# Designs tried in a protein design chat: VH-VL binders against b7kms5. Part 182

Target 1, 80 residues: b7kms5
Amino acid sequence: DTFETVRNTIRIESEVDESLRQLCHEERITKETWLEAAYLYLCEKPEELAQVIQLAQERLSQRKAIADYKRAKTMQERFL

## First folded at step 10 (VH-VL)

Design ha35 (framework fv_pozelimab)
Fold by ESMFold2-Fast, scan of step 10:
Structure ha35 (fold): chain C 80 residues (1-80), chain A 125 residues (1-125), chain B 107 residues (1-107)
Amino acid sequence: as target 1 above (80 residues)
Amino acid sequence: QVQLQESGPGLVKPSETLSLTCTVSGDSVSSSYWTWIRQPPGKGLEWIGEIYYSGSSNYNPSLKSRATISVDTSKNQFSLKLSSVTAADTAVYYCARDYTVDEGSSDFTIYMDVWGQGTLVTVSS
Amino acid sequence: AIQMTQSPSSLSASVGDRVTITCRASQGIRNDLGWYQQKPGKAPKLLIYAASDLQSGVPSRFAGRGSGTDFTLTISSLQPEDFATYYCLQYFNYPWTFGQGTKVEIK
């Protein structure tokens, strides 16, 4: 009868977060419950899940390229 | 799934060059930073250096004069050469992926999420 | 170079115990710290990055806290497979430096 929960820290694009926050406010739900529901729903729909994974991979690659650029720039500045 | 595998001689004579290769599968060697780490028997972990496929590299200052890391994009491999070895260089050598995560703004996080199994290199006459 | 000091060097605990390992940096490293688990004869495995973020696939009983110079790794309910040596690693500045390791032994 008790849910065991884990606290997670995640970082998402500001524009996506703003849109999701508005949706949660309008529907009277939380980001936590929306994330749980979205994942559970997609697990029942293999074709949709595959499309989401592909989009996630594309977004990950793009963010990684940006991160590698920031890393190179910052580490040059820290290395004296 | 990304996998790394070290290969190279397990025995090197003092004063010679230690040469190891890491084969990357499931990812392009051009997509990440790659690192070498070693662990002498019974001791802790020591970072040797890192490389990005463009040729940008950084080394532990204690090893910089002897260590060279290189990338072979055609074979999807990166390699370590450590010159003038002594018994102090006896260790298990690991290759690993140095993954960078965007944390927003000017921030990022680095972690080594995939490791090779390690290969023991003994320096002995 | 930034020195990472772990304590204790070793500890013994029973299955089900809460175990806490501490890592201290010789200077501020923000949250640029990871925790790695190494079992005998095996490569290290990433558990936690950015001081507190749990790596995908790692059991939720592992938790990291801290920022700046003082960091902890907590295992809320020790399991038999948690027998290992744990290392912290700072990646704030070159060279990357590991702590000396904490060996967790099952009583």
Scores: ipSAE 0.475, ipTM 0.785, lowest interface PAE 1.6, mean pLDDT 91

Design ha36 (framework fv_pozelimab)
Fold by ESMFold2-Fast, scan of step 10:
Structure ha36 (fold): chain C 80 residues (1-80), chain A 125 residues (1-125), chain B 107 residues (1-107)
Amino acid sequence: as target 1 above (80 residues)
Amino acid sequence: QVQLQESGPGLVKPSETLSLTCTVSGDSVSSSYWTWIRQPPGKGLEWIGEIYYSGSSNYNPSLKSRATISVDTSKNQFSLKLSSVTAADTAVYYCARDYTFDEGSSDFTIYMDVWGQGTLVTVSS
Amino acid sequence: AIQMTQSPSSLSASVGDRVTITCRASQGIRNDLGWYQQKPGKAPKLLIYAASDLQSGVPSRFAGRGSGTDFTLTISSLQPEDFATYYCLQYFNYPWTFGQGTKVEIK
């Protein structure tokens, strides 16, 4: 049968993107199929999934701290 | 799951200070900016101000002389005090998470993704 | 302060209709604009951020467009749960300012 797909826009760290693109090129797969496979694989491995979620939470916290810093600087400049 | 809950008196007398507290659950009050927004009955939304846990705050200039927002990290709460109230301050008061999203590079976006249910404050003698 | 003006202030529509709401800023705000939905007696709900990005869990029938001073929210096929008041909000500069709201009423 056919797959129903959705288009998503995601923003990831450039070094991670470069590494992932190289992996996909070498293994002859696409970024989309790698993401699908990684998620499906981790859903079958609860301990590994938990570790990935913890890393994701850490990375999210770091991104947010950086964003708050950028916000403070930019808004101070715009407010006169 | 992050949730916000407003609390405080529903009735305040003219000239007195309106005092409201927002209790944060499911997240640390130290992790984001937090905001107060109000809505007079049948009217639109008005931004009151924002605070970051370090004490950094920004206010709507129309309310700056009367409004104070503060954070209590030990209780995981933030609060609004609005002094010298009049009938014009009658409104539903909302607290909300004032989230900063990283857009990469020098860019970011801001949105209010979690809101309390709102609390009606009536200013009347 | 940056003034946000919505048009229309109210409209009547039927289920299945395409509804368009506009928001105009008194100065350029880039894409620093959000759209919020408010149902009677409820807190506002974030629909769209950065002018065009759909919040997780919000149906794809909602779409935001625009940059600078002119912005549009479109509901491609109005559903019963979409009857509400819609607000735009600029966060380009302090103070944050909302539009006056657009009430979408059942016809």
Scores: ipSAE 0.571, ipTM 0.855, lowest interface PAE 1.2, mean pLDDT 92

Design ha37 (framework fv_pozelimab)
Fold by ESMFold2-Fast, scan of step 10:
Structure ha37 (fold): chain C 80 residues (1-80), chain A 125 residues (1-125), chain B 107 residues (1-107)
Amino acid sequence: as target 1 above (80 residues)
Amino acid sequence: QVQLQESGPGLVKPSETLSLTCTVSGDSVSSSYWTWIRQPPGKGLEWIGEIYYSGSSNYNPSLKSRATISVDTSKNQFSLKLSSVTAADTAVYYCARDYTYDEGSSDFTIYMDVWGQGTLVTVSS
Amino acid sequence: AIQMTQSPSSLSASVGDRVTITCRASQGIRNDLGWYQQKPGKAPKLLIYAASDLQSGVPSRFAGRGSGTDFTLTISSLQPEDFATYYCLQYFNYPWTFGQGTKVEIK
């Protein structure tokens, strides 16, 4: 039986990536399989899934605020 | 989910001021930049301007003397006023979310991911 | 203002065809370019941002390439729902400027 896969490129916080890389190295797994396992596990746990979604929404909101700040700073000088 | 809806009169007389409102639902008007774009019948798209909820705005220089965009955070709306209209201002007017995506580090990208359905404004006597 | 020129202005194609649309900027805009699809009577829809990044929910047959001044949008196997007008948009400098549009029509 063959798994059909897709390639994704994602950008995550450096400290989170370093921590996850260390975990994967110590446990002898890959980031891909950890992500799959984490999602599948949470799908069976509605209350825990809701907490993770809330954290994700908070992190997304913070990243968007930072992006808007970078935009305001950069775009101020780009008129033609 | 996020939805935008334009509203305003479909007919405006030459020399008068065109006033349009965009109602935002599913998101706070304070969460992003917002933009107005127009399209004359059978022609291409023209960017009018953008606004951030703090009142910071940028306009197409060709329209800057006549265009004003404002935000009403209490009503979760933003609006466009275009003064001294002529037949050349006849167009479908769209409002859209002008989203900033974080690319990490100093980088970001901008795109218009949610659009209103558009409202046709005809300038005639 | 930065001028965006699309070519061709229109083309006729059949289902299954590979279609390529080009967009040229009058000056360098890095990768600050988006592609939008507009069907008659409808609002434009975002397909690609940052010149090459596919928007969520957009079919993988759409692909964007390029940087600087020369950009392309490719539809690898044209489907019936892809007959539309396509616009490029630069957001490198104010004012934001669109290309004139490329109309993809059924042959």
Scores: ipSAE 0.596, ipTM 0.871, lowest interface PAE 1.3, mean pLDDT 92

Design ha38 (framework fv_pozelimab)
Fold by ESMFold2-Fast, scan of step 10:
Structure ha38 (fold): chain C 80 residues (1-80), chain A 125 residues (1-125), chain B 107 residues (1-107)
Amino acid sequence: as target 1 above (80 residues)
Amino acid sequence: QVQLQESGPGLVKPSETLSLTCTVSGDSVSSSYWTWIRQPPGKGLEWIGEIYYSGSSNYNPSLKSRATISVDTSKNQFSLKLSSVTAADTAVYYCARDYTLEEGSSDFTIYMDVWGQGTLVTVSS
Amino acid sequence: AIQMTQSPSSLSASVGDRVTITCRASQGIRNDLGWYQQKPGKAPKLLIYAASDLQSGVPSRFAGRGSGTDFTLTISSLQPEDFATYYCLQYFNYPWTFGQGTKVEIK
């Protein structure tokens, strides 16, 4: 079988990244394989998947609100 | 999925106020900036203005004296009023989500990722 | 206001051709530029944001380049569904301004 992969660049919160890096170091795995395993595991657990999706939606909402705040501050200074 | 739908009269008399509403579904109107854009028949696109649910708004200076954009969070809608219309205001009017994407801790980018289908408003007596 | 000038205003091309559209800003706008596709009778569709980032779901044959004042949109192998008018938009300064559009007609 051919093993096909895709390269992605992602930005995550620094505190989360540090925690995940520590876990991967201790367990001798990579962030890529953790992400794959976590997703595959949760797809078999509908109630847990729903909870993760809710947390993701909350985190996305928070990051978007921060981005909108930065936009308002920056664009206030760029009015022609 | 997020969807936008324009509504309002397709015909407005000269000197009257053009009033359009955009209904947002699949997202809260409080979650983003929203914009109105118009396109006269056979011509290009013109930005009218934007609004954030807090009431903060920015307008194209060419339309600022006549244009007002407002948000109704209870109905999940935002609206455009354009006063003192003339034949030059005949156009397809689009509403769109004016999205802010985080590019890093100190930067962002802006784009219009979801658009309504557009509604033709003809100004004629 | 920042003026956005597109060239050419129109072009005709055959399926499989490489098509390049240019957008020029009257002042520096960093990478605060988007490209939009509009098919006859329909709303514009976002293709590219931040000058070079491809929107999810948009075919990889579309590519954007540039920063500052000179930008290009390239379609590497034109398809029948690419018949459309293409617009650039700067969102560096208010008011947001679009280019006049480039109409791509399939021969």
Scores: ipSAE 0.562, ipTM 0.841, lowest interface PAE 1.2, mean pLDDT 91

Design ha39 (framework fv_pozelimab)
Fold by ESMFold2-Fast, scan of step 10:
Structure ha39 (fold): chain C 80 residues (1-80), chain A 125 residues (1-125), chain B 107 residues (1-107)
Amino acid sequence: as target 1 above (80 residues)
Amino acid sequence: QVQLQESGPGLVKPSETLSLTCTVSGDSVSSSYWTWIRQPPGKGLEWIGEIYYSGSSNYNPSLKSRATISVDTSKNQFSLKLSSVTAADTAVYYCARDYTLDTGSSDFTIYMDVWGQGTLVTVSS
Amino acid sequence: AIQMTQSPSSLSASVGDRVTITCRASQGIRNDLGWYQQKPGKAPKLLIYAASDLQSGVPSRFAGRGSGTDFTLTISSLQPEDFATYYCLQYFNYPWTFGQGTKVEIK
């Protein structure tokens, strides 16, 4: 027995997914193995890891604002 | 780490207004929706209402005529006022963060991920 | 308002037991359901959102399932710290409504 895996469902931006999909196709790797490799590589590079975390926090903040906008719009229609 | 703390009088007389404040630390009150929930002793949970920092608010219809929630961005707080109280308003009052998570396209999910410790308000003469 | 009914209202269980709690909505709420745990004297704690998504930091022995009107919370192997009251909450429509709670007591 070599690897024990979990299945994750994640939603990412379409443009990012398209770019990553093209990279994986050209390099003949999968999104799963790219994610594993990227994370493991960054764990050994604390300065780069910190930069990625900062970008992730910025992207999370943007997505929160969009989610709150969708919530306001949708819940107005569901109010009794 | 985000923390919420309720404050206000623990005893309110019948017919008066109950006033509670929730102080937010570790996050901006402008970042999310915020809610008040109450629980009478030995009973279940009741949603009072929610507010977004811009002033948009929604209330439980059973409390809408008496409840007002407001935000003070300068103090990073939000508050609840409940007028004309009776013994039926005796409860532990909780404030909580209503987090909205983007799930793609036109969809989202909502959850209350951070709660204050609760404050007991007794309505008695 | 959407009525949320939990069953059972209380149950007795032993450490290591598999515990299942159900929650039924009076109308379809998609997957707009959360599960919360409350210990005596404490604030509720989020366990599961969107009917089946486990909140970070919550042990994997907790699992939520269901959509529409019928939902379950399962604790696969009950631990001493799991004795508490559990509430479901629908956030599909205003007003948001909780179930009456299910108290999980030590046998």
Scores: ipSAE 0.548, ipTM 0.838, lowest interface PAE 1.2, mean pLDDT 91

Design ha4 (framework fv_pozelimab)
Fold by ESMFold2-Fast, scan of step 10:
Structure ha4 (fold): chain C 80 residues (1-80), chain A 125 residues (1-125), chain B 107 residues (1-107)
Amino acid sequence: as target 1 above (80 residues)
Amino acid sequence: QVQLQESGPGLVKPSETLSLTCTVSGDSVSDSYWTWIRQPPGKGLEWIGEIYYSGSSNYNPSLKSRATISVDTSKNQFSLKLSSVTAADTAVYYCARDYTLDEGSSDFTIYMDVWGQGTLVTVSS
Amino acid sequence: AIQMTQSPSSLSASVGDRVTITCRASQGIRNDLGWYQQKPGKAPKLLIYAASDLQSGVPSRFAGRGSGTDFTLTISSLQPEDFATYYCLQYFNYPWTFGQGTKVEIK
């Protein structure tokens, strides 16, 4: 009857957020419950979980490369 | 987990070149910026410079004429050379990962999240 | 170069005390400031980045505030393991510059 919850703030790619918001709207669920359900489902499917982790690692690497590019450009522009 | 380890001679003679290597494990040296920081005994921290694996580097202007940082991707290492050393260069030298966090749009933040244990280099004859 | 001035240079405190350390930049640095903790004989450890964001694994008793030129690090209830030297670092512009450090000593 009672759930203990935590509040989280996350930053995700805008196109992914738009797609997820549309899915949640159409299915009458929330992003919070979708995240919980997706994680719990994947915990029972170790092969699929491994594939998701691989995708997450690839996306993290790509975001970091973009961040490093922004860093290089911005820092040089502050003197020029 | 990501770990960094400094190595190199603990004693360097005045006027010679101080040479240190940082070995990276648990991450690719090509995935981040890397930095060297030093701390004279009993004093504060001083940033020496940073490098990105592509060869892009930035140095503290006070050390730029003497400092060179390089990356060896095949060994997963980066190194510092500091020429023409004097007693003022006696310090604990740290290597660290200069992590860039994406903050969306054109924004980002930088922090040094992983550090080596530090290596004391004494400049003495 | 951007000068970072910390105050106080040292302070004495007891377990359970609220401790506040201040860092002032000589020019606006937005929120491009980190706080680092260094224990004797050890490498510095990241506590806070982007002026106010707590690094994963760092206890919630550590809090950073500020933007522009004036920044504070607060330890809400000092623990025995918190006796250390604390440094602020600006990464708004090259060269990166550290404050001179604030030593938190046992009273």
Scores: ipSAE 0.565, ipTM 0.861, lowest interface PAE 1.4, mean pLDDT 91

Design ha40 (framework fv_pozelimab)
Fold by ESMFold2-Fast, scan of step 10:
Structure ha40 (fold): chain C 80 residues (1-80), chain A 125 residues (1-125), chain B 107 residues (1-107)
Amino acid sequence: as target 1 above (80 residues)
Amino acid sequence: QVQLQESGPGLVKPSETLSLTCTVSGDSVSSSYWTWIRQPPGKGLEWIGEIYYSGSSNYNPSLKSRATISVDTSKNQFSLKLSSVTAADTAVYYCARDYTLDSGSSDFTIYMDVWGQGTLVTVSS
Amino acid sequence: AIQMTQSPSSLSASVGDRVTITCRASQGIRNDLGWYQQKPGKAPKLLIYAASDLQSGVPSRFAGRGSGTDFTLTISSLQPEDFATYYCLQYFNYPWTFGQGTKVEIK
């Protein structure tokens, strides 16, 4: 009768968010339903899913390098 | 699948140096910070220190004069040396991945997501 | 160093109970707090990071709340595998410091 849902907070790049918001506005859908549809679609397409996973791994690696840089810069000050 | 495995002698004599190695598999030791944590029998957890592969390290001030953590990128390992041990250093020693997550803007989050099973080190003569 | 104090030190509960554990920092640590579960003879396991974010693979019955100095971990419906000792950890300032632990025991 109703979908059981979970509430999640997600941080994405501002440029990506802006582009996705524009798409959702023009197509009259929500970010939540777009994410569900995109994932379900990719689960039916193993080759495309693999490409998306590779891009995600690259983006994660870039974010981690930035996070480690922030950590190195900030944490040395927190011994004082 | 990232896994950590501690190794080293289970018995160390008072005044000697305790030496432990953590072997990393499923990830490069160059990709994260790594940490050592200990737990005396029946007691709580104590953070010893952390290291990044470049040699950058931070230690618990209570152990800094005795503790040294090092990285061997060729063996994909990091190690702890704790000098001048006493009975108070008897504990289970854990190694763990000290992960940094981007939290947006100038911010980040730190957590220990992968742990070794721990190795008991007893200090006695 | 930042002192982390947990309350209670131990509690007894039954399967199906709602369990709440608290952790207090001696100074403000923002949301730089994690919760870890440790079963006898095993390494600690990450449950929650950034005070409220659930680690992947951890059941949704675990929830963290709080910021600044006061934090809580709630288990909404205790399961047999949840009997363990729970630790909070602050990573706002060096040295990282753990709470003393809260042991959740079967009633």
Scores: ipSAE 0.549, ipTM 0.853, lowest interface PAE 1.3, mean pLDDT 91

Design ha41 (framework fv_pozelimab)
Fold by ESMFold2-Fast, scan of step 10:
Structure ha41 (fold): chain C 80 residues (1-80), chain A 125 residues (1-125), chain B 107 residues (1-107)
Amino acid sequence: as target 1 above (80 residues)
Amino acid sequence: QVQLQESGPGLVKPSETLSLTCTVSGDSVSSSYWTWIRQPPGKGLEWIGEIYYSGSSNYNPSLKSRATISVDTSKNQFSLKLSSVTAADTAVYYCARDYTLDDSSSDFTIYMDVWGQGTLVTVSS
Amino acid sequence: AIQMTQSPSSLSASVGDRVTITCRASQGIRNDLGWYQQKPGKAPKLLIYAASDLQSGVPSRFAGRGSGTDFTLTISSLQPEDFATYYCLQYFNYPWTFGQGTKVEIK
């Protein structure tokens, strides 16, 4: 029947986006349907899901460290 | 799950130093900035200052001469000392995680996502 | 220091109402604004960061908008648990400064 959808704006690493965009173009699918399919597939694969979650945690930690560095540099100039 | 808990005396005499400790559970104190915020009874919120585990700290200029924030990585704690207190320093004191997110709209975004329950400090003789 | 002014200081509303709270900065702060909810006797809770981004676990009825100096927090259909005081916070410049708060009261 009809799918009800929600709109999300998701920002990802540019290199990953370029690779995913290329994959979607070559396979004739959309980023939206790839994301849905990937999540649904992993929900049925607990061991693989756990590995993906670990990678996500590592990537989040790295992005946070970079953000803390940028914060330190930028905010030193913002006292008044 | 990350949890913060304030501890320290609930009563401090005028002219003395107010000392509070925040114990961090579920996260390393070395992983984020940490902040102290206070709220006088019936009033709004006031930012006191922040610290990073390296010792880098920033303070509200209104409190900078009296406030010191420090980190004890071995105990996974950070602390606030506020010297020369008066009745105007009576407030609920909160500690919070001062989180930095890598956000595409900006170089970074800052928010306080985990808070302690708060501890009331009354300054009176 | 950047002054944050909220409007109104208080309002009365009923369950199901649309509630809008405004926050104005005395100078441009881009989108470096958060919204926090505080219930009596409790610590503040993060609702929205970067002016418009909803914190995980926060109901979708909360929405933030704005940039620069003018910001709004909207609750599209007020629920019983939403009666609280709401604060905006700018983190563009030190010191971080909060608005004075907007109390949402039961009508």
Scores: ipSAE 0.564, ipTM 0.836, lowest interface PAE 1.1, mean pLDDT 91

Design ha42 (framework fv_pozelimab)
Fold by ESMFold2-Fast, scan of step 10:
Structure ha42 (fold): chain C 80 residues (1-80), chain A 125 residues (1-125), chain B 107 residues (1-107)
Amino acid sequence: as target 1 above (80 residues)
Amino acid sequence: QVQLQESGPGLVKPSETLSLTCTVSGDSVSSSYWTWIRQPPGKGLEWIGEIYYSGSSNYNPSLKSRATISVDTSKNQFSLKLSSVTAADTAVYYCARDYTLDEDSSDFTIYMDVWGQGTLVTVSS
Amino acid sequence: AIQMTQSPSSLSASVGDRVTITCRASQGIRNDLGWYQQKPGKAPKLLIYAASDLQSGVPSRFAGRGSGTDFTLTISSLQPEDFATYYCLQYFNYPWTFGQGTKVEIK
């Protein structure tokens, strides 16, 4: 019998990362175990899970708009 | 999940206008760039053009004089019109999502992550 | 327009083989390159973006390398489902251009 893990690379907003890193340091846990615990906890709470998903969708929309703006600006500069 | 579906006539006569529509489900047409790509039977892929929901568009220069791409946000669709067709325009036409991934403050990546199944358009009299 | 040239145009390989396909751009395109897989009668499928980043859900046996003008796609241990035509695509400048394709055939 053995444990199984996968490695993921995740890019998050720097201010959020700094805050999460401080929390993990103070509580003596890791970002990996925080992510696992947060997800498992929310899966048991449908109302809270829905709120988190809504926030995630809003944040994704904001990042996408910024990316599209950078794309338009960069392609214009390359064309010129 | 996001899905794209092409629709339009499979047969077009020479000199007429080829008209295709791509219906987007699972995502808003306002969320991304959208593109049309074609593939003549037994040949490679050719990019036709792209559009952003605001109306900003870019076309392959080889097709720009004949191609028009438009977006209908109310129907969640985007469409291709290709005028003055000839036998050389016979191809499978694909619509695809032209996604922009945020990499860092000064960079991004573009890729086509969702494609329609393709629709064969034959130009013949 | 930026011309993308793939090599070889076709190759024959056996299950378990290591397969390498190359793609060359006529000018520098940074890492603005994607690799797509197309099976007969199907739409292309994104495998790799930004020259080396593996798309979610794509098996780890696919790997992309390169920057500037020279790029490679490697399949470390060819599987039966990998027999397909592979295309590179540059996104550096308009118009977007595909390579001519590399057909990976059995045996």
Scores: ipSAE 0.489, ipTM 0.810, lowest interface PAE 1.6, mean pLDDT 91

Design ha43 (framework fv_pozelimab)
Fold by ESMFold2-Fast, scan of step 10:
Structure ha43 (fold): chain C 80 residues (1-80), chain A 125 residues (1-125), chain B 107 residues (1-107)
Amino acid sequence: as target 1 above (80 residues)
Amino acid sequence: QVQLQESGPGLVKPSETLSLTCTVSGDSVSSSYWTWIRQPPGKGLEWIGEIYYSGSSNYNPSLKSRATISVDTSKNQFSLKLSSVTAADTAVYYCARDYTLDESSEDFTIYMDVWGQGTLVTVSS
Amino acid sequence: AIQMTQSPSSLSASVGDRVTITCRASQGIRNDLGWYQQKPGKAPKLLIYAASDLQSGVPSRFAGRGSGTDFTLTISSLQPEDFATYYCLQYFNYPWTFGQGTKVEIK
């Protein structure tokens, strides 16, 4: 086996991470292999891939709105 | 892609109000904070202020009495007005996207990832 | 206001050189620091955010380090397109403040 790999650090929601860790533990797989398999599977399913991308865009928009709120609160607290 | 473009007169007389507009394309002006930065010829960068589409704004205290930033969501633009200008206000004025990256439940990072090309404003009689 | 001081104000270097620029904050700013590159007649370009995170599309020869008050930007092997002025910027507190800039000139 001659797989070349890269190390990535990603930040995901705590409850999603907990759910994924539980799934990986129960199924005896790793988060790395689950991510690889999920992406490869979706690449073969254009309609499903498009739906996942739409959900990702919605989640990104929500997280950014929360981040902007967090920014406003924190910056005013530091300034005052 | 997201692009920003400054517009406004290149020459302003002393004591008058400098007015610039930044047109946002490829993104909604409601999506982020937006900022104005200036650079006098041959000198460094100075932050003027920022605006969020809700009207929340923060200014450099050195300019707060003269600077007003506003958003027009219908035109997807934000603007800077700087009153009572003098020769010291001669500079290239940039608009930029002031992006908030979500790092964790307790933390965030701020950076300016998209900039307009800049517009030179000369204050002269 | 938080004062950002860069050193040196200018330096001369050759293609292939390792270049290090430093930035010092007058008070602790955690990792709330960005590095920007500006070429003559152009708008600044984001290189690094959160003191050490490389912006997408920026070459890996650029690296940022530091936290608190002392920060560095390193270019491991200077390329012709890297001759520019570099600015640090703190986002810890209002007003946002830039360093005075470091001009990297061809030797």
Scores: ipSAE 0.557, ipTM 0.838, lowest interface PAE 1.1, mean pLDDT 92

